VH-VL binders against Probable carboxypeptidase X1 (CPXM1). Designs and how they scored, part 1

Scores and structures below are computed, not measured.

Target 1, 162 residues: Probable carboxypeptidase X1 (CPXM1), of Homo sapiens (Human) (q96sm3r113to274)
Amino acid sequence: TGCPPLGLESLRVSDSRLEASSSQSFGLGPHRGRLNIQSGLEDGDLYDGAWCAEEQDADPWFQVDAGHPTRFSGVITQGRNSVWRYDWVTSYKVQFSNDSRTWWGSRNHSSGMDAVFPANSDPETPVLNLLPEPQVARFIRLLPQTWLQGGAPCLRAEILAC
Positions, changes and structure headers below are counted from each chain's first letter, unless a header gives other numbers; Kabat numbers aren't used for antibody chains.
F, E and O stand for the ipSAE by ESMFold2-Fast, ESMFold2 and OpenDDE, each averaged over both directions (binder to target, target to binder). V2 = 0.75 x the mean of E and O + 0.25 x the DockQ between their complexes.
[cut] stands for letters that were removed.
Atom coordinates printed by the task and the answers are left out, and those that the model quotes come from them; centres of patches stay.

## First folded at step 5 (VH-VL)

Design u1 (from ta with heavy chain A55Y; framework fv_tarlatamab_arm2)
Fold by ESMFold2-Fast, scan of step 5:
Structure u1 (fold): chain C 162 residues (1-162), chain A 122 residues (1-122), chain B 109 residues (1-109)
Amino acid sequence: as target 1 above (162 residues)
Amino acid sequence: EVQLVESGGGLVQPGGSLKLSCAASGFTFSSYAMNWVRQAPGKGLEWVARIRSKYNSYATYYADSVKDRFTISRDDSKNTAYLQMNNLKTEDTAVYYCTRHGYRYGYYFDYWGQGTLVTVSS
Amino acid sequence: QTVVTQEPSLTVSPGGTVTLTCGSSTGAVTSGYYPNWVQQKPGQAPRGLIGDTSNKHSGTPARFSGSLLGGKAALTLSGVQPEDEAEYYCLLYYGGAWVFGGGTKLTVL
């Protein structure tokens, strides 16, 4: 049986529990990386519907602090919700930590190498990836590996955990 | 056609007050954020204040140079934005423009009024 | 404290090409700054020209284009006309506030 959503979309996970390697602007910061968050279309909000790393960030990551040891079982991602442009992550890796200093990756059972999850192909459709083996940890990171050509690594996410 | 018409400018002494109005027509005013931008004689443009729509709780933003002295407001029933200016300084002498803040494709300063002159002098 | 920097003045011949730039004291200008360009002709109110980096307002002539270039926002005019002589301002977004550049006086002669 799968675990329920951790609470990025519901705001159960507070903004202070979300971190990223970099952000293009405050309006594209990690607090914007919540599943189903929308760009500010109603009156010209100068923020958009996603977390987006800076273009010069060579090793982008999006991090969630669950606050205590938690069983992570899956990840749901979307691309950027925007009226200006298309951006989405097409593949990512997942890492875990108990102290935010030492990290281990989700691995492919057959190869023993880091698992690379195929992600989005459009801005809105959620893509679920179940982890090959659920991990117990306090922190989880998503590490974009590839993204839309000519775009930036942008995502919205939810974590399945218990 | 989109139109913005400013009014309320004039001559005032330092420490005085003025209230500017911006009458809008040709679009659904209540859906747009509105800006005030000023230009001192012979100088460049300076952003002054912005007010968002009711969908963003009429949130207001101010340049540091006018914070706590100026208040931006709006009356959607009259399609009008306002700028209440208190404790005016000689440095506030400028033409004040009302501008529409677009919401799609980043057209954030798409339409401007003709401006109204405020002169702060003894 | 935040400063937006533009060339104070530029000169171009009719039919020529010129690029104006817009830089930030806070670092490289990216699309997250929502660069906007505004034109003001002598004795006239300003008018919107380019929104969000490269998006033209409906009344903007085809010879104008916006882009990001070398960590700055850029406005390029190709095939400059005499009526393009004006002051050009860029604006950058900083978490709720807009900051104008000092303006570039474009002289066409």
Scores: ipSAE 0.007, ipTM 0.487, lowest interface PAE 9.4, mean pLDDT 87

Design u10 (from u4 with heavy chain H101G G106S; framework fv_tarlatamab_arm2)
Fold by ESMFold2-Fast, scan of step 5:
Structure u10 (fold): chain C 162 residues (1-162), chain A 122 residues (1-122), chain B 109 residues (1-109)
Amino acid sequence: as target 1 above (162 residues)
Amino acid sequence: EVQLVESGGGLVQPGGSLKLSCAASGFTFSKYAMNWVRQAPGKGLEWVARIRSKADSYATYYADSVKDRFTISRDDSKNTAYLQMNNLKTEDTAVYYCTRGGYRYSYYFDYWGQGTLVTVSS
Amino acid sequence: QTVVTQEPSLTVSPGGTVTLTCGSSTGAVTSGYYPNWVQQKPGQAPRGLIGDTSNKHSGTPARFSGSLLGGKAALTLSGVQPEDEAEYYCLLYYGGAWVFGGGTKLTVL
């Protein structure tokens, strides 16, 4: 029930299909939340290697629009690639939707409660989480639950889907 | 004050193309999302397309009825939004309105232009 | 296909109170649908009245208010004036896409 990468890293998923609850700056927007993206500097604008929610965003989320009904099977995350600072998400939940309005969460198969996935402990090492039950939906959201103390919820991601 | 002025409408045959322009003034254009909304004669309003600001990577969205035929774009240096319409159908006949969207993750339709008429007929 | 439903027509007397509603085929309308309300008078371009459920736009008269009511978005006019006779449209947000309701023709008489 393993599926290939959806295409965040490969750019097969366009920037227009990535949204977030908030972003600290243009250079840390959802278009920067792609697996293995690297920090950079272009014409004085900082483009760092992650999506990062604003400090005051109490309920951050990172969203991918697959464009059509898609079977989601897993999520890969990394922290922020930066020459300036460390930030990474340490746990997250996953939600799905067909219309981007009605959402249902990935659940733990034993408890029936929302699954909380342990995530990163450094900025670079990818962490794979397979969903307990693959879900068919058009949209997938990652909802950071905890992150580096004194840091911000920042991530790079890839989705496994078919 | 905020003003939006549409142009580029006219008569075109089925299968033809038109490019609409929306000239904005009275606000910091580059920071706002922009929408195109249309209204067929005697019918209700229908949302067509949206383009976000540079802060959101100029992300674009389309109604299913126009996807793959229409392209929304913007030129922040000219304070202008555009709607490129290809492979036009008689069902695309409508007054096309340019309207200002929200700032970042706020969603509004607060200011509207007067509209430009597009007639697709043989 | 997602459908946004409004009352086709409503009638209210001058000085009266009327509430227009906006429902979604996908379920109960919450603030996350970012309900917007737009007014259009015959022969005129639309004008924005309310965004994000209850936020009044510049120039919207104090008698207009937005809310959520019974699983729907609501637009309430209190102390209705003759000039409020118009078509009122709601729009709801579906993750990038917007969907308009069919409009409510408000008659003031």
Scores: ipSAE 0.000, ipTM 0.487, lowest interface PAE 16.6, mean pLDDT 86

Design u4 (from ta with heavy chain S31K N56D; framework fv_tarlatamab_arm2)
Fold by ESMFold2-Fast, scan of step 5:
Structure u4 (fold): chain C 162 residues (1-162), chain A 122 residues (1-122), chain B 109 residues (1-109)
Amino acid sequence: as target 1 above (162 residues)
Amino acid sequence: EVQLVESGGGLVQPGGSLKLSCAASGFTFSKYAMNWVRQAPGKGLEWVARIRSKADSYATYYADSVKDRFTISRDDSKNTAYLQMNNLKTEDTAVYYCTRHGYRYGYYFDYWGQGTLVTVSS
Amino acid sequence: QTVVTQEPSLTVSPGGTVTLTCGSSTGAVTSGYYPNWVQQKPGQAPRGLIGDTSNKHSGTPARFSGSLLGGKAALTLSGVQPEDEAEYYCLLYYGGAWVFGGGTKLTVL
C-alpha cells in the first residue's frame, strides 16, 4: 500500500531540508518547490509558486532530506503557479542516497534502465508517480529530464514516504 | 517612504526576557518576510530569525545560537513583527535590527530599521 | 561549521575600481546561495545594496555591481567616491538560514 505524504505541503519538512542544484532567484528557490504553494497576486509580491532551476543548469536536481532512513514510495508533482508565466517539467528521474554523496537511481525492473517518469502537462494538475520499487534512503532527488518548450524546469512536489 | 522602527530594547540580567517590536509603514507589510539581525558592540552582523508571509503559512526559521530561546512572530493587522527573547545570555548583547525580505527577483535585505540596543549584564 | 569569508580590509583611491569577494567554506559560490550585499557606515543602520547576486536595490548608485567571480560572489565599485567608505557585508543562503560574512572595511584615501 502507499505511504502518506512526507510533509513538503504541510511544512513538516523544513526549508533547511530542501536543496537544489541551482535556482533562478530566491523567490523560485527549493523552499518554493512545495505541493500547492501559491504565487503572489500583486506587483509588490516577490515570490512565485515553484522551484525553478537556472537556464544554464545542465543537470538540474531538487533534493529532499528526510532526516533519517525513510521508505520512499511515490512522488507527486505540479508545474509553476504564476499569474504571468507558464513553466512545468514534463519528465524526470529519481535518485536516492544515504549520505548525499553516493546516489542510486530508481530503475524500471523489466528493462533495468533508469525509470523516466512522465510528469506535468499544465501548471496546476497534480501527477502521481509510484516508484516501481520503493527505496529506503535518507535523501531523495528529482532530476528534470524534459520541460515545456521555451520554458524552464520548474516544479512543486510532495513525496510519499513511510 | 518605507519605514521600520524597532522598540523594546533595554538592560536585562542573564536569564531574563525581553520582547522586541518592529513597526512597519510605507509598504504592504503582509506580503513580505521579516527578519531580525543583530550586531554585538564592535562586531559584525549576525542573522537571527525570519518569519515568512501568510502565503508561506508564517513559517519561522532561527539561527542555531538562538533556537529554543527566541520566538519570532507577526501581527499583519498592526503591521508589526516581534521577537520574544527568553533565557538571555551575555552573548545576546547587541543592537537588534528589523529588516524586510523580498522573495522574488531582487531586493532581499533592502530596508532596515535603526535598531534597538539589548544589553544583558548583571 | 559553515563560514563565509570576506577580505577584512581594502583600500582604494577616489575614482578607482575595487572588487570585494565573498567565499563559502562549503564550496564554490553559485547563484543558488542568493548572494546579498549590504553597506554600513559608522554609527548607522545597514543599507541594502544588492540582492540575488546582481540585482540592485532602488537607490543603489550605478557604480556598484554584483557578480560571481572565480567561485565567489563579488561586489565591484567603479569610480569610487569618498562617501563609499564603509563596512560591506555579504550574506549567503544555506537552506533556511542566512550566514553573514565577517565584513570588509573599505577605506577611500
Scores: ipSAE 0.000, ipTM 0.566, lowest interface PAE 12.6, mean pLDDT 88

Design u5 (from u2 with heavy chain H101Y; framework fv_tarlatamab_arm2)
Fold by ESMFold2-Fast, scan of step 5:
Structure u5 (fold): chain C 162 residues (1-162), chain A 122 residues (1-122), chain B 109 residues (1-109)
Amino acid sequence: as target 1 above (162 residues)
Amino acid sequence: EVQLVESGGGLVQPGGSLKLSCAASGFTFSKYAMNWVRQAPGKGLEWVARIRSKYDSYATYYADSVKDRFTISRDDSKNTAYLQMNNLKTEDTAVYYCTRYGYRYGYYFDYWGQGTLVTVSS
Amino acid sequence: QTVVTQEPSLTVSPGGTVTLTCGSSTGAVTSGYYPNWVQQKPGQAPRGLIGDTSNKHSGTPARFSGSLLGGKAALTLSGVQPEDEAEYYCLLYYGGAWVFGGGTKLTVL
């Protein structure tokens, strides 16, 4: 009874609909933050399998524009697919907006505080988090809170929406 | 010089099986994803299957038209990729090409073999 | 069914400029589709020309260029030579699967 994938993995959501607070390089930009996207074969830092924020980015976020008011029900995340290093987000928060300027957070039902979703513990295994209260909005942001020690906030994602 | 040489094609009856081979030389085979692409007589190209490198755990992907019938594999010690084709149908009749795929140097199918003909008929 | 659409045929004079396009039934083609272009001459195997929208294979002549134009991938040949007469296919990436266009037959005369 959940909503289907919005289309990050299938590319129904175009690259122009993906934004981030920062990117370590072009090959780790928001367009690389798609579920199941894969790294290249070379050991350079171009074209790896994730979006990765700059290491000094104190408030990283990954944003999806659904193009119109959309009911967001869940988030699936993976870590970075790479042949030369490990990076994954271990917890994140979720925010929503209708205008990309005013944001409200997903809340924990019991406490009323911002929900903190436990995320990945390896680079490949998808982790699904259902939102406690599905939200209708045009934009959704994922805000990494913690990540692998000595690494950077990197993720691949899919959004469940209808 | 990069070379890809396909072999194993031939005439088979519907329901039969064939195993195609793609022998590679002139590059570090283990670093590249390998693909099979086919072309029916007088028709366009159709992507069939891909196997990623050892660095991506030899992950495999298939076109829906061949899923559960074809198996792609590779042996890096022999610089060879394979396509095991089971339960062949007349619509599988085509020239089968082997091609390598590089991600970080432009995400392209740069070199192709000359192809091997598979004919499925009674 | 996902469909990748190309012009069936185009004609250009030697030394002229021609642009081939590649569209998707799923919407505007962006760099996230990793557009690829391959050339095939009659009786020959395909040959890679362009990957990731605009990145040339090392053997691709300078007169070939790749781009995004009007919501489609584009292959432009400037200063066309007689040997450029061939079938040109585009490929687009859909989250694991590759889909070929129907091909464009380029006639040089």
Scores: ipSAE 0.006, ipTM 0.476, lowest interface PAE 12.0, mean pLDDT 86

Design u6 (from u2 with heavy chain G106S; framework fv_tarlatamab_arm2)
Fold by ESMFold2-Fast, scan of step 5:
Structure u6 (fold): chain C 162 residues (1-162), chain A 122 residues (1-122), chain B 109 residues (1-109)
Amino acid sequence: as target 1 above (162 residues)
Amino acid sequence: EVQLVESGGGLVQPGGSLKLSCAASGFTFSKYAMNWVRQAPGKGLEWVARIRSKYDSYATYYADSVKDRFTISRDDSKNTAYLQMNNLKTEDTAVYYCTRHGYRYSYYFDYWGQGTLVTVSS
Amino acid sequence: QTVVTQEPSLTVSPGGTVTLTCGSSTGAVTSGYYPNWVQQKPGQAPRGLIGDTSNKHSGTPARFSGSLLGGKAALTLSGVQPEDEAEYYCLLYYGGAWVFGGGTKLTVL
């Protein structure tokens, strides 16, 4: 829908460009929040297929630094790829920034309220959300609002940008 | 060498209070989560409380059996973790162990202190 | 309430192989529970053996190994020695909290 993938899945966006409010473990850190990333399968693998916020994180966020002003047009999300647990975000908000300090939200045109995007209902199926109005900024954040009851906010993502 | 040394145990009456200390040495204390684990005489181990590092905003967690009665804290400048125990019950009688918990992103209980005995009896 | 289950007791002969298991009431145990194993001998403090499923503590003898087996965490001792007679506890991670199993008393005869 207009702009190509920014490069979370392709690794064009480096791990140093991904940040989060918290992580349950290193193996569930922001560098694991890439679309289609897979869980470890061996006993010594210390990683899983998602970024997951710590359970006590009241205001979780997942952040991408595009490195320069970029036109963000859409977001693709998946839930957690795991051999042991189901976790997925069911809704999220999106914010943008030019300096990572001051943020503005994506808004619905009709209500003027923050846009709340319905997200995943299973761990694997990608869900695309087009932004109501593409935004030019350097940084984009995804802010989980709801997630699987009894689970944690976990996601894999790709950003559509040009 | 990594060492954890507990102190502050003793005999208290039901309803009383005690504060336990865990003095750490031989490692970078500020990088580790600290836990208290207890063992009643002749019984198994029971996890009591955890405090995360500064990197995780000193987040605290408690077993339901001690919630609202016990408070875990730490002072990184003194390499010491604490357990404030209020409104003690006879079922709190146990040896209390201090144990560390890997790095922020790695979870394993590698080193333990020798324990301090808390006896709650009239 | 979450329950972690271990065999109450196991017996093995010197030089033999024994596997202890650790199960969860919440479902199959995998690496996301960060299974830990600790050893405790009578009158002594616990000692860490295995963390994060299979990660050996530096002082753990080579004959000990951790794994996942049949939806449970497992501790295997190969070539058991008399000094391995002890209580073995597993513990599993449930978000912010840790839960211990009831312990397995290993007798070496």
Scores: ipSAE 0.000, ipTM 0.473, lowest interface PAE 15.1, mean pLDDT 86

Design u7 (from u2 with light chain W98Y; framework fv_tarlatamab_arm2)
Fold by ESMFold2-Fast, scan of step 5:
Structure u7 (fold): chain C 162 residues (1-162), chain A 122 residues (1-122), chain B 109 residues (1-109)
Amino acid sequence: as target 1 above (162 residues)
Amino acid sequence: EVQLVESGGGLVQPGGSLKLSCAASGFTFSKYAMNWVRQAPGKGLEWVARIRSKYDSYATYYADSVKDRFTISRDDSKNTAYLQMNNLKTEDTAVYYCTRHGYRYGYYFDYWGQGTLVTVSS
Amino acid sequence: QTVVTQEPSLTVSPGGTVTLTCGSSTGAVTSGYYPNWVQQKPGQAPRGLIGDTSNKHSGTPARFSGSLLGGKAALTLSGVQPEDEAEYYCLLYYGGAYVFGGGTKLTVL
């Protein structure tokens, strides 16, 4: 509880610290997965307001490198900001790593199974999920599990960390 | 209010040249791709040419029927798009419309001018 | 040469439902062709109606909808009004170029 935003929305976390399993286009890449980021409005704007995985990506993930061991306590997500279409993630899992190769999941204390967080139901309303047990790690991943039917897994995020 | 006003149409003989202008207002012209579309009397619409914005390096595209004869250009300082028509043929007779390319993801001709008539005869 | 095909004419009664289709000689129409629909009333300049398959222009009435149907782009009017009598053109995007269909004259009577 009480950990502040890590800095996706504020740009304190640089684009080089954001990675993803895939993206539909550069304008929907991981650097666009920042809380409250906005879609372009004109033909010359080369971006939309979200990270979106490719439709064919069977194991999508969005990754943040905090740069050093960091206490992760929560995740805030939004759907895609766009004047062209609707997409949002409806549930996701969270994983952590110290080396970006070995990963462990956030677990539900009562069941001992991976925690599945209910996420968004519209493009704009932020949904906060506090982790059942804060984890100290360098990397955090969000793994979309379900999303809008007929749509793609798209999200904007902020991480609560200290 | 978005407005597009075409000018420069008129009567010209086969083999002649004509330059059309499209004066734009009510939006940030330099950010939008612009199109020319024509309609022969009593016939359907035919896309003629497109010029992209400065963000896409002013890339130009032409219908096969006008390639090498027509040149689309723009002057962002004057909010004006142009269509230079050379070696005009009788089949080029049409009302020429200037139209704005809407949003990148929409790819629609969202606003149209009233058109300017080009008649190639005699 | 690529040909985009539309029904030449369709008739519908006021309040009725009608679907116009747009096909391509190159095969099934997909969203990758960014199907667009343009309306032209007699004696008037055309106006944008729908882009990117189903993405409505801001001035397009709610009764108009765009979709993909049976390998073609489709424009559906539900609860047709007399003022909807017009020529409707579809156009498809082919990597830098647009190709218009021949137009569908919609008669409302």
Scores: ipSAE 0.005, ipTM 0.474, lowest interface PAE 11.3, mean pLDDT 86

Design u9 (from u4 with heavy chain Y107W; framework fv_tarlatamab_arm2)
Fold by ESMFold2-Fast, scan of step 5:
Structure u9 (fold): chain C 162 residues (1-162), chain A 122 residues (1-122), chain B 109 residues (1-109)
Amino acid sequence: as target 1 above (162 residues)
Amino acid sequence: EVQLVESGGGLVQPGGSLKLSCAASGFTFSKYAMNWVRQAPGKGLEWVARIRSKADSYATYYADSVKDRFTISRDDSKNTAYLQMNNLKTEDTAVYYCTRHGYRYGWYFDYWGQGTLVTVSS
Amino acid sequence: QTVVTQEPSLTVSPGGTVTLTCGSSTGAVTSGYYPNWVQQKPGQAPRGLIGDTSNKHSGTPARFSGSLLGGKAALTLSGVQPEDEAEYYCLLYYGGAWVFGGGTKLTVL
């Protein structure tokens, strides 16, 4: 029952299907939130290795449009790949939608409350979270709940879907 | 061949100022971040400051011991990094080294200069 | 106040194997600390050996290797040569700042 990667890392999911609540800069926009993406080191490299929400964003979210109803089964996250800054999300929630307006959350079966997934503890090591109950929807959102103290909510992700 | 050459060191009195230069050659200087690292006589290495490339908006970072006193800068047209040191203290006495971040992510501190001695004494 | 800790001194015989470690006061060292290793011989400028955890700089001899070991960064020398006698510094990254360890004096006897 393991679904394959949706295609954030492989670029099968185009930049136009990635959205976020906010971004610190273009170079930290949702198109940079792809698993294993790397920071730049060359002239013209005005980008870093993650999506990062703006500091004033009280409810950050990173969104993927799968384009059609899709069975979402898991999420893989990494922190920010950067030569000058530590940033990583330490926990997040997951939401789904068919129209990007009405959202429902992944829930903890025993408590009935929204599931909170433990995430990263360093910039590079991927952390896999399998959803307790796979959901069929067109859109999926990751909602950072906590992140490195003194840092910003930044992540790279891949979605497992079929 | 990659070379980094520091200059501008010398003897200064406490409260004085000094500006160090790091002349780079053998690589595309403008694409790389630059660091200053110091070593007090007979002691270990201490990181001082870093300046990123134009691609990263020339972002600067400082060790707490030098914040508000030292300013790192660069002139890509001259392939040179600088360290402006103000309000010098006796504990700033050290050999100051220039070093670069390497070609790709994770390859830091690959090339170092020979250093320039700064002595702060009355 | 973050402290990076290294063994003050280690001794190894020519041809032997020795491992130097680098620990952090903030907890277990991971790849996110970008562990670097630098060699300095008496009267000389420092020389970069390992750029991130295990990534060797082009001039670093094959006998040197970097890794993570028991919550610390590690530098291992296999088949030590007399010219490897030097001070070895590690440095770790803390969100904008680099912090050097106190250095390990490696004596080759």
Scores: ipSAE 0.000, ipTM 0.486, lowest interface PAE 13.9, mean pLDDT 87

Design x1 (from e8 with heavy chain D103E; framework fv_enfortumab)
Fold by ESMFold2-Fast, scan of step 5:
Structure x1 (fold): chain C 162 residues (1-162), chain A 121 residues (1-121), chain B 107 residues (1-107)
Amino acid sequence: as target 1 above (162 residues)
Amino acid sequence: EVQLVESGGGLVQPGGSLRLSCAASGFTFSSYSMNWVRQAPGKGLEWVSYISSSSSYIYYADSVKGRFTISRDNAKNSLSLQMNSLRDEDTAVYYCARDHYYESRGYFDYWGQGTTVTVSS
Amino acid sequence: DIQMTQSPSSVSASVGDRVTITCRASQGISSWLAWYQQKPGKAPKFLIYAASSLQSGVPSRFSGSGSGTDFTLTISSLQPEDFATYYCQQYYSYPLTFGGGTKVEIK
C-alpha cells in the first residue's frame, strides 16, 4: 500500500540526516527544509521557513539520509514560509543513492529520461508527487530545476517511504 | 562587482556629532539588510547597528543606543549612521557591511574599506 | 549577551604547518557561527558561515568545524598569504558578537 511520511515534519529524521549543496544562511539550512516549518516572528530571528540554496549555486540539491535501505514512493513540497519574501521551486528532479556518491535518477517511463516533477506555485500549498517507480535506496535528493522568476530555489519537504 | 564605500569620518571632540555614509553599488541595495561594524585601534571587531531592507527593523548595540541613528535611502543606494554625543571610546574605523541577502542572517559577505572616526579630548 | 572567546590570541607557524584556532561561545549557538580573515590595513573578508560552510573562492585548506559552544577554524597547510587576524562571530541572537581575534604570524 501507500508509504507513510519518513519523518522530516515529525523530526523523526534528525537534522544530521539532512544535507544540501549549499545554503544561503544557517537559518535557511537543510534542517529548515521540513514540511510545514514556519519562519521566525520575533525581532532578531535569524531563520526562515525553508531550505534555500545559495544565490550562485548552479546545481542545487537537498538530501535526506533515511539511515538504511528504504522504499521511496513520493515527495511532498512547499515553498518558503516567510514574512519577508516569496520563493518556491516550480520543478525538480529526484535522485537516489546507497552510498551518497553514486546516484541514479527517477525516470519518466514514456521518454526514458529523468522525470521532472512540477512543484509549487505558491509558498504554502503542499504538492504531492508520487514517484513513477518506487526506489529502494538509503539516500534521496531533490534537485530544483526551475523556481519563481527573480527568486531563489527554496523548499520545504516531506518524503513518503516504507 | 559589489562595492561599499564609506565616508564622513574625521576628527571630532567629545560631545560632538558626525554623520557617516555608505554608498553601495553592484547589487540591488533595496534587497539587503545592512550593518555597521567598528574596530577601535589595535582592537577587535564590534557590531554597532542593523537595519532591515525596508527599515522595518532596526537594532543597536547597547553602547550606542540612544546616541546613534541608522537609516537608509534605497532610491540612492545609501546607508547612513548619525552619531551624536560622541565619546573617546567611539574612536574606531567604521565599516559598512552587507548582511547576506534580503533576510536578516547576521553575517557579512561584503565589507567597505572603512572610514576613520577619531574622538579626542 | 553571548560572549565569544578565541584562543590563542596569537600564533607563529611555518609555511606548510597545520594551524588550529578555537572559538568558544558562553552559551549554545547551534552552528550559527561565521569566520572572517582580516589582513593588516584591510577590511575583514568573509570565509565561513554555519560553522563549516566555506565561501566560494576561499582556498580548500581552510575548514571550520564544531557546534554548540566549541568551534575551530583549521588551516591545513599554512601559506604566506594566510598572515592575518581571524575572527569568529555568532549570529544566533542579537546583539551580534565577535571573538577577540587570533593573529597568525608566519615564522
Scores: ipSAE 0.000, ipTM 0.488, lowest interface PAE 12.9, mean pLDDT 87

